# Ledger of designs, part 175: VH-VL binders against q9h9l3

Target 1, 176 residues: q9h9l3
Amino acid sequence: PRKMVAIDCEMVGTGPKGHVSSLARCSIVNYNGDVLYDEYILPPCHIVDYRTRWSGIRKQHMVNATPFKIARGQILKILTGKIVVGHAIHNDFKALQYFHPKSLTRDTSHIPPLNRKADCPENATMSLKHLTKKLLNRDIQVGKSGHSSVEDAQATMELYKLVEVEWEEHLARNPP

## First folded at step 10 (VH-VL)

Design G58 (framework fv_fezakinumab)
Fold by ESMFold2-Fast, scan of step 10:
Structure G58 (fold): chain C 176 residues (1-176), chain A 120 residues (1-120), chain B 111 residues (1-111)
Amino acid sequence: as target 1 above (176 residues)
Amino acid sequence: QVQLVQSGAEVKKPGASVKVSCKASGYTFTDYYMHWVRQAPGQGLEWVGWIDPYSGGTFYAQKFRGRVTMTRDTSISTAYMELSRLRSDDTAVYYCARGDYSYGYEFDLWGRGTLVTVSS
Amino acid sequence: QAVLTQPPSVSGAPGQRVTISCTGSSSNIGAGYDVHWYQQLPGTAPKLLIYDNSNRPSGVPDRFSGSKSGTSASLAITGLQAEDEADYYCQSYDSSLEAWVFGGGTQLTVL
């Protein structure tokens, strides 16, 4: 079988009025939830808005952060050839300027059986926090000091594992 | 209507630069990548690079690095491709084309093309 | 040179079936990247004909179909019509080049 990892990224605001999302942290976990990668990443542009309430990123985290070009190389080496699981994962790939094959991508914000298990409309985009609470009976992203991308990546992998057999079978019959 | 309108044909001398424009309408300019593709007379399609109108980020094919610059102006929904130090083998029709980053890598909307002729 | 390999030409009579192959490698089609097909009528810009291996945009007749297997893809045209005369290009993404790549193009002649 092809190896599987889960990813979650944190972005800060750069550019005019901080409207551009730039990568500032990336966490990758393996199938069992063990951390393969977790680094703060220094954007090449001036940070206008740390978005700390959501990102958990503060100025102190940028002091020894890995430059974007170097971090990107390390991350892509881990992702290449693997099934990559994420929640609204297109945001993570865009921040990485990375194009992963659709056939090897699993987006837990767009898996109808997962929403069905959570008693949510199948075609709705549900938050990671909601799905994790409903299906795993766990609270993530608690408090106002920002999210943990490690916690989010681990929760995302666990959510996918709930529907993995059903969804992989569906994808085999209905290739993306 | 959803369309990409390109600037008119250009005739340039070797060593000159050319700047082609591509004006988008009928969709949110910053929601899609803008790709540039060229086609020499009687030849196939060759990808040049992309720009993300939202961030201004760019990525160029290895062959064109150092000679191509892509920019955009979000206030007028227009993307630009500038190619410098022109050679006769840069003679081609240059197309802009729209690509969705999120779920599709295909180019679903194309400009009509701009013929750039490089001759003395 | 083109990264994806297509035959330079193919021909058929009206009503017949033709297929156009597109051969890639382990860094593009073989890596799992989808294949897209474009039709280019003489003197016009390319038009998206098939996306994500086998899907048709609105307005494309069901006579056009696509498939993908391993490192290769195929475009099939059934019930061939005179207006199908065009150049056809396959396209994918190459992870090693970090680039969109095209086939060399196939000229379809309807006899």
Scores: ipSAE 0.728, ipTM 0.883, lowest interface PAE 1.1, mean pLDDT 91

Design G59 (framework fv_fezakinumab)
Fold by OpenDDE, second read of step 11:
Formats: sequence, structure tokens, C-alpha cells
Structure G59 (fold): chain C 176 residues (1-176), chain A 120 residues (1-120), chain B 111 residues (1-111)
Amino acid sequence: as target 1 above (176 residues)
Amino acid sequence: QVQLVQSGAEVKKPGASVKVSCKASGYTFTDYYMHWVRQAPGQGLEWVGWIDPNSGGTFYAQKFRGRVTMTRDTSISTAYMELSRLRSDDTAVYYCARGDYSYGYEFDLWGRGTLVTVSS
Amino acid sequence: QAVLTQPPSVSGAPGQRVTISCTGSSSNIGAGYDVHWYQQLPGTAPKLLIYDNSNRPSGVPDRFSGSKSGTSASLAITGLQAEDEADYYCQSYDSSLEAWVFGGGTQLTVL
């Protein structure tokens, strides 16, 4: 079986008026929740909005941040060949300017059995926070200090593990 | 053919305003930022600012804030740069150049430039 | 007055190797921002020569190469040809100025 990792990214606002979402932190954990990667990342252009309330990113975190191009290379080396689990993961890949094979991607925001287990509509898009509370009885993204990408990545992996067997069987019968 | 076509040379007096146009063709206008760079005679290149043709959002170099206004007309794939309160040291060739939409990376396409002369 | 420092001029004979330096600081090249290079032939607009430190766009000969280390970047031209006579500019982003910045330009003369 292929190795499995979970990823979560934090983005800041760049470009005119900060409307462009740029990668500013990336966390990757393995199947057991061990941190494989956790770095602050320096966008290639000026940060207009740190979005600190949500991202947890502050200006001080960018002082020794890893340049985007370098970080991207490091991250891609970790992801290549693995099953990658994330929540609304298309946003992470977009920020990375990277497209992982669909057959090796698992998005916990689009897994009907997971929603069903949480007593949610199967075709609804539920937040990571809500699913984590319902299924793991754990509070994440608490307070005004912003998200922890490591915490979010770990929660995402644990959620997926709840439906892994069922979903992998489904995907085997219905490959994307 | 992928190209940027700029308006013709301008001669202005100090204190006046100038508006230079840049028409894009051969690619999707809204997929790239439009940068403006100027070059005084015999001098180097100086970045003025950029505009997001999709949203109309702008970001200017500090030096030009308050004097420069960048706009666009998506219906004709044209970007505009207006510089007001002109001074003699504003005399330069003004270039439009496209850059990556997300980050404004390298400028891979340039107009031929528009000479703006400011003299009394 | 340029944020990035380049030698004002360099020269070489046909077939030789020349190098153009681009010196920045901790707020631009030293911060890890990419460096790009442009070639400007006399009376023409700049043309992208090197992007992201060391990549060549289509149509640019492999005798042009770029590198970056620390707070500096370098453009190398091997097998110098008469047609290479032009001005060359390095470019990066400066976080303190919140602007794209250029070097002062280097005039390359082919002897």
C-alpha cells in the first residue's frame, strides 16, 4: 500500500488589495500524525494582508521564512507518489501551484460517508472544525490567534482514518 | 500574435497629466497582471506599478502614489496609466509589460514603449 | 540609485565568456526573491532573458545562464557574439520598498 500523508496550508493576501491567496505556511503529517514538514513560507511578492485572525500568520513569521520556490520543491518531494489527504485540498494545491494526481488525492470535504457518520447531508460541504467536533469530540481553530496548520492536518488525517476502508473500496470500484 | 500595442508619443508641460494606453492581443487579458515600467533617457528601468485586469485592483510603487492611476477596459483588452502633476524628470519611455497573475513574476511580454516628454 | 548594483559596463571579444554581477541586499535577493534578467538591444524594449534565477525562455540560447547565491546573482554569457551587444538588467522584488526593483543596467560591448 502507498504511504499516506495529510497536508494543510495557511495563506496570506498578496497582489492588489490582498485578494490573491499566497502560501505562507505548510504542514504535512504522516499516517500517525507525526510532523514531516512545518515551515513558514515567504511569498514571492509583497504581503498586503496577513489574514492573521484565520491564518495565524504574523509579520515576524516571515523574517526567516522559506522562499516559496524552495519550499515548493521541498513539499513536492514529500507528496510525490503518496496518497495526499486534505480538507478542501484544491485550495492547498492551488496555493502550491501544484496538481497532485486525482487518483492519489483524498478530500475530506467531499467524502459522503464521512458526512453521513457526522449526521450531515452527504453532499454538503462541512467545515473541518465541525467534522472534528462531531466525530473526534475535539475543538480546533479555537480563539482569535488563527489556525494551526499542524493541528488541522492531524485532524484531517484522523477524520479520514474513520472512513478509510469504506472510501478506498468505493474508489477502487469508482476510480476518479 | 501575442503582443502589447501602446499609444503614441506625448509631449506635455509641467503640471499637466498624461494617459498612456496599452492594448493586449493574442492572449487572455485578464489572466495576467499588467505592469508599467519607465526608463528615462540613457537611464535604467524603474517599476511604476501593476493592475489586475480582472478585478481592477492596483498596487503602485511608493514613489508614484498619489500621482499615478492605473485603469483597464476589459471589453477592449486595454490598460491605461495616467500620471499627473508631471515634472521634467518624468520624461521617459513608459512600457507596459505583462506578469504572472498570481504573483506578478517575470515580465515575459513588453510593449514597444511610449515616449513621454515633459518640457516647458 | 538603483536598488540592485550592476557594473556599468563589461566587454569581451567574440567567443569569450563574460559575467555580469547583480548585487542586492537582505530585503531582496538575500530574502530569497527570484532574480530575472532582461536584454535590451539598442532602441528596443527589454526582452526577458532569464527567469527564476536560472531558467531560459524559449528562443534564448543555452550560452546564456543565470545563478544566484546569497545576496547576489550573476549572468554568464559564453561564446560571445556580436549580436549580444546590448544592455542587461537584473530584476527582483524588495520587501522593504514594496516594489519590483531593477539593477542599474550593464552595457555589454563586443570588441
Scores: ipSAE 0.012, ipTM 0.579, lowest interface PAE 9.1, mean pLDDT 91
Fold by ESMFold2-Fast, scan of step 10:
Structure G59 (fold): chain C 176 residues (1-176), chain A 120 residues (1-120), chain B 111 residues (1-111)
Amino acid sequence: as target 1 above (176 residues)
Amino acid sequence: QVQLVQSGAEVKKPGASVKVSCKASGYTFTDYYMHWVRQAPGQGLEWVGWIDPNSGGTFYAQKFRGRVTMTRDTSISTAYMELSRLRSDDTAVYYCARGDYSYGYEFDLWGRGTLVTVSS
Amino acid sequence: QAVLTQPPSVSGAPGQRVTISCTGSSSNIGAGYDVHWYQQLPGTAPKLLIYDNSNRPSGVPDRFSGSKSGTSASLAITGLQAEDEADYYCQSYDSSLEAWVFGGGTQLTVL
């Protein structure tokens, strides 16, 4: 089996006027889309803005949520040494205060062949929702109740699989 | 124009604290991590820690935990590193350096350094 | 002392080629983290010379090149010039320490 996982995080607003993004949920799936990790995470700072319309996080989810330091340790144990797939994944790593090797990182928002398959400009940054609709004919992030990080992680892995062979060959010849 | 300007040299006695400043200009202060690196006279470079000026989040090398505190003031684009309970072996030039958090982990812009001398 | 291993010194004559090695382990270079190189002229701050193994910042001449293989990296300087006399440091990230780590530095002497 390939040592590859996909990650997606949900963030809430902390700090002045809720402008700081703090980790509040993390989902990790394996190559086949099976859930390896999915926990609500309690930020160390006061939550100013749940950003519920996008994050899906509500005050009730913070009851018995895993404290940030504990959750971070659990998540890093899963990610370490693996190829990690995500969409705009640097935002997830920043929320985790985590530095993953670039050679083991796959960002579906910056894979030119994926955009090409979606009839989008190769160097444009396309949303996960748009790419998933165009390439998988699937609607994600639907409605006003917030996004599911499990759904987003699963979609991200499936999108990567569409270009995996081509992109891995490209990276072998052109190391990042 | 893109630069990091550090505070001047400090002379401290053992047991004192020192606070070094690093003022950024020519770029958006909150878009980059600020790292601190020190260099004892005639010795190599040693990483101290980083601060995210956007969130105020920090991470310190194990050796300095409990003695170092990093802060910032976004209104004046300035980062600070305070080292407490100083020892003679803390004598070093302390550098601030800019790092991208999104891609790459290199330090592409450095301050000129602040010499901190700890002597009895 | 230093987490990454460099030779303490290297020397060459003008016009020659010198190579500086940087040896890591499975928790840093061997884990896939990129290697960066810094040049420090006497009395000055370090300056980024090579980033992400082999890339040159604007203004760094072609004479400087970097490479990485396995748990090690190398900096090559060709057409050696007097102004290249400096200390050179490699740097990477260490996953077990969760820290940026440096080599001990290599003093280049131009004979």
Scores: ipSAE 0.787, ipTM 0.902, lowest interface PAE 0.9, mean pLDDT 92

Design G6 (framework fv_fezakinumab)
Fold by ESMFold2-Fast, scan of step 10:
Structure G6 (fold): chain C 176 residues (1-176), chain A 120 residues (1-120), chain B 111 residues (1-111)
Amino acid sequence: as target 1 above (176 residues)
Amino acid sequence: QVQLVQSGAEVKKPGASVKVSCKASGYTFTDYYMHWVRQAPGQGLEWVGWIDPDSGGTFYAQKFRGRVTMTRDTSISTAYMELSRLRSDDTAVYYCARGGYSYGYEFDLWGRGTLVTVSS
Amino acid sequence: QAVLTQPPSVSGAPGQRVTISCTGSSSNIGAGYDVHWYQQLPGTAPKLLIYDNSNRPSGVPDRFSGSKSGTSASLAITGLQAEDEADYYCQSYDSSLEAWVFGGGTQLTVL
């Protein structure tokens, strides 16, 4: 009976030539897709590349953004003790400098039954956009404004729900 | 060969600083965190902190905050740990160790250790 | 003070079984974090022996096994050999400290 949430983060480029991915937005939704957290986050380092085409982040969003240390504390408070669902979630945890228990982590980019339902090889890493289109018949990450982390977190939770029973049974028999 | 090669033994006076190096080879340096662990003579293992070689981000155990600094040079796949304001109870073997940040947190590769002796 | 509790020593005769306990709390093992075990032979660096509670790296014989239950973990060694004399350390992650934590270590003596 652990609570379940889904997370999606947007990163901007910091460091030399913008090579470092730094957290700039985080959205967390509950099992039903209701927003629990959605904040723009100010990286501690100078932003070199907003990566706007993908992140949806613009300079204007940084004006009132929550400082990284404060945002991180709030986010970790929400994630602690819960089953956390994400897509390529290791990138989100890395940006948060956070280590979540593997037994409580669900990565929709590495769930073989989900790939199987989408007619994709079980060992392939498919994009969230592709899986959402194939399995939910919905287009996400469209338009000129970049990605919406709320939309991505909601889609991720819905994708997980398609395989939840099967995957939870698998994990109980084959602990990670 | 996948390995971590550490710098040689150091003898320091109280109040000095020491900088230990750890050169990685045989794997992609930026794909793993580098941890530092110390072991005082006859004592157990004590975690000091980690550095993300990709971002340069660091996190230190509370006991060492304000005295430890971790850095890296990606061009030579080398991580560094500098400990300042040394005390005699900092005498220990200092290990670097590789750990994952996602699909495994175990320290699966260790350097041979660098003995740091702090004495007057 | 060690965050994870191990007995300081354990002993057995060749061919026997010994078990080394590792006791944590709700912020580490009890929070769901995996337990890893390291073997340290005299004068050497620690070597990964068991990871993620019960998995063996290549080259570790199946005489070594691990388990986890609740807030505790254990390392079992069967068919004791003289070369098993070493210090054994458990390790996990502690969410309250945001730190990797080790047990105090257990010295195994093969009688």
Scores: ipSAE 0.803, ipTM 0.909, lowest interface PAE 0.8, mean pLDDT 92
Fold by OpenDDE, second read of step 11:
Structure G6 (fold): chain C 176 residues (1-176), chain A 120 residues (1-120), chain B 111 residues (1-111)
Amino acid sequence: as target 1 above (176 residues)
Amino acid sequence: QVQLVQSGAEVKKPGASVKVSCKASGYTFTDYYMHWVRQAPGQGLEWVGWIDPDSGGTFYAQKFRGRVTMTRDTSISTAYMELSRLRSDDTAVYYCARGGYSYGYEFDLWGRGTLVTVSS
Amino acid sequence: QAVLTQPPSVSGAPGQRVTISCTGSSSNIGAGYDVHWYQQLPGTAPKLLIYDNSNRPSGVPDRFSGSKSGTSASLAITGLQAEDEADYYCQSYDSSLEAWVFGGGTQLTVL
């Protein structure tokens, strides 16, 4: 079996109206929840909206932030060859301008057995916060300081572990 | 001492341009956004725009787009606001104000203001 | 005209408690953007009084307090003193306007 990592990214708004989501922080944890990567990342374009309430990103975090091009290389090195777990992970990959093989991707926002376990409609898209509360009895993304990408990545991994056996068997029978 | 020192009062005719300066001292100029806020005589506060002194990026209120230009000179920790095509209702005290660390944060340091009078 | 609505004036006697309301909408205070308050003494520049809804900068007495709920915020001043006579402005960010917005200001008179 391949090694698994969980990823969560925080984005800021760039472009004229801040509608472009640009990577500003990336956290990666291993199967046990140990942090493998956690860096603030400097977008190549001017930041219009830090989206602090959600991202937790502030201007001061960008002072010594890793330039995007460098960070991307570091992150891709970690992800390559691994099963990558994330929540609504397409957003993370888009921000990274990188697309991991589908067969090695696990999106906890689209795992019917996980939703079923949480007493949610199997084909609904549920938030990480909701699933974490229901299944792990843990509150994440609390407070006004923004999200913790490390916390979110850890929660994502733990959620996946709840359905790992069942889902991996399903995927084996039904390769994407 | 942390402070913002603004240029002196200006008297302009309609149609002219005015450029107000704001020199920062006592802190790292590029660590904070610089906002500009104006106040017409006897009126309230009105946000004009901000500049990121580090990148030079700007964002202006819709009302002023096309007429306002914010710049900075990092070598002397000075921000500039230029307003063109002046009209009488541009008469106001213009403040530079240090912004917080992010979008929507407070203005924790203010200059003393620069009175700009527009009259024929 | 101001995006945030404040009463034009409030008054109180020394020692009393006064409150200044700041009413916004779903695109600013209601959207979760923090509210800040400024005190402007006559003939002076505004001074930050309250930041992030309820925090006091150094030098601001604890008789000043701020709160936020729903689409509104409030500034409370207890033990009113003569020196508190000033204009007070609330401020936030409006996502629909893409701008920092202020209240119309409240003139506080100490009787």
Scores: ipSAE 0.000, ipTM 0.570, lowest interface PAE 11.5, mean pLDDT 91

Design G60 (framework fv_fezakinumab)
Fold by ESMFold2-Fast, scan of step 10:
Structure G60 (fold): chain C 176 residues (1-176), chain A 120 residues (1-120), chain B 111 residues (1-111)
Amino acid sequence: as target 1 above (176 residues)
Amino acid sequence: QVQLVQSGAEVKKPGASVKVSCKASGYTFTDYYMHWVRQAPGQGLEWVGWIDPDSGGTFYAQKFRGRVTMTRDTSISTAYMELSRLRSDDTAVYYCARGDYSYGYEFDLWGRGTLVTVSS
Amino acid sequence: QAVLTQPPSVSGAPGQRVTISCTGSSSNIGAGYDVHWYQQLPGTAPKLLIYDYSNRPSGVPDRFSGSKSGTSASLAITGLQAEDEADYYCQSYDSSLEAWVFGGGTQLTVL
């Protein structure tokens, strides 16, 4: 089997009226939940909206943050050739300007058996917070000071592990 | 009608620049990447680069870096590709094509192409 | 030269089956990137024929099918018809180039 990692990114608003989502933090954990990467990332464009309530990013985190181009190179070295788990992961890949193979991508927002275990319609898109509470009996993204991408990546990996055997068997029979 | 409408044919002298437009309609312009692909007469397809209309972010194939610039105007749902310092071997049909950034990465909608002829 | 290798031409009689190969490497098809196929009729823009190696867009007949194995992919056309005369291009993404890459194209001739 291939090695597996989970990723979660935080984005801030750049561009006109802060409408563009730009990468400002990335966390990657291994199969056991150990942190492989966790850096604040400096967008190449001026930050208009820190989106702090959700991102947890503040101006002070940008001091000595890793520039986007350098961070991207480091992140891609970790992701390349691995099964990458995420929640609504296409948003993370877009922020990274990265194209990961679909066959090596696992999106916990689109895994029917996971929704079934949570008593949700199989094809509904459920939030990471909801699935984590329902299936792991754990509250993540608590408070008003923003989310922890490390916590989110760890929760995402644990959620995937609940359905890993079933889902990998499904994918082997029904390749994406 | 979901379509990409490109500007008309251009004839340029070596050393000039050309700017090709691609106007999108029938879908949300900012939801898809816009790719540019060229095809020299009787030859195959060659990818030039992409622009994300939402962010304005771009990425170009190594062969074209330093000569190509991609831009967009979201108010009129139009993408542009400008190629500078034209050479005779830049003679080609230039296509814009829509690509989904979430899964697949295929080009599901293509413009009709713009013939750029470079000669003197 | 093209990054993905296709035969320059294939031919078949009406009603027969033809297969067009697309050979890549470890940085593209071998890395798990999907293969897409485009049909280009004379004087027209390419049209998406097959995406994610084996899926058909609406309006594409089921006699067109795709497969993928290792570093290669194949397009199969059964029940050949005169209207199938066209150039066919495979496409994938190459992680080392960070670029979309195309095959050199295959001209299909039906008798």
Scores: ipSAE 0.729, ipTM 0.885, lowest interface PAE 1.2, mean pLDDT 91

Design G61 (framework fv_fezakinumab)
Fold by ESMFold2-Fast, scan of step 10:
Structure G61 (fold): chain C 176 residues (1-176), chain A 120 residues (1-120), chain B 111 residues (1-111)
Amino acid sequence: as target 1 above (176 residues)
Amino acid sequence: QVQLVQSGAEVKKPGASVKVSCKASGYTFTDYYMHWVRQAPGQGLEWVGWIDPDSGGTFYAQKFRGRVTMTRDTSISTAYMELSRLRSDDTAVYYCARGGSDYGYEFDLWGRGTLVTVSS
Amino acid sequence: QAVLTQPPSVSGAPGQRVTISCTGSSSNIGAGYDVHWYQQLPGTAPKLLIYDNSNRPSGVPDRFSGSKSGTSASLAITGLQAEDEADYYCQSYDSSLEAWVFGGGTQLTVL
């Protein structure tokens, strides 16, 4: 079987009025939740809005952050050829300007059995925080100082593991 | 109605630049990538590059780097492709095409094409 | 010099079945990227015919089907009709080029 990793990214606002989401941190964990990558990343454009309430990014984190082009190369080397798990993972891939094979992508915001286990409508998009509380009885993204992408990636992997056998069997019978 | 409307045919001399427009309607312009694909007379399809209308981010096929520039104007839902230092072998129909949304990669909506003729 | 390899032409009689192959490599189809197929009628823009290997957009008859195995994909057309005469292109994504890639195209002639 292919190796599996989970990813979570934090974005800051760049461009006019800070409306563009630019990568500012990326965390990748392995199947057991061990950290494979966790770096602050310097966008090539001026940061207009740190979005600190959600991102946890502050000006101090940018001083010696890894430039985007270098960080992207490191991240893609880790993701290539692996099953990649994330929550609303399309946002992470978009920030990375990366296109991962659909057959090797697992999005915990779009897995009907996972919502069913949480007593949520199968077609609803539930937040990572809600699913983690319901299914793992754990509080993540606590407080108003921003999220931890390491914590989010670890929670995402643990959520996927709850439905892995059922979902992999479904995908084998119904390939995308 | 969901559609992509492209600018009209252009005739250019070698060394000139051309800028083709593609106006989207009937969907949220910033939710989909916009791709550019060309087709020389009697030849196959060749991918040129993409722009993300939301971020303004771009990626170009290696063959066109240094000569192509893709931009967009979200206020009028229009994407642009500018190709500079034109050569006779740039003569082609240039299509804009909508990529899928979050992780669909197929091109499900195409403009009718813009013929660009480069001749001395 | 297309990245994906297709036969340049294929022909059949009305009512027959034809298959168009699309051969890739380890960096595209072999890496797990899906294959999409486009039909181009003379003088028109390409139209999406099959997406994600085997799915049909609304309005595409089930005479058209797609499959993928290993580094290759195939488009099958059954019950050939005169209006099927067109150029057919396969497409995928190539991870080494970081680019969408097309086959060279196959001209279908209905004799």
Scores: ipSAE 0.691, ipTM 0.885, lowest interface PAE 1.5, mean pLDDT 92

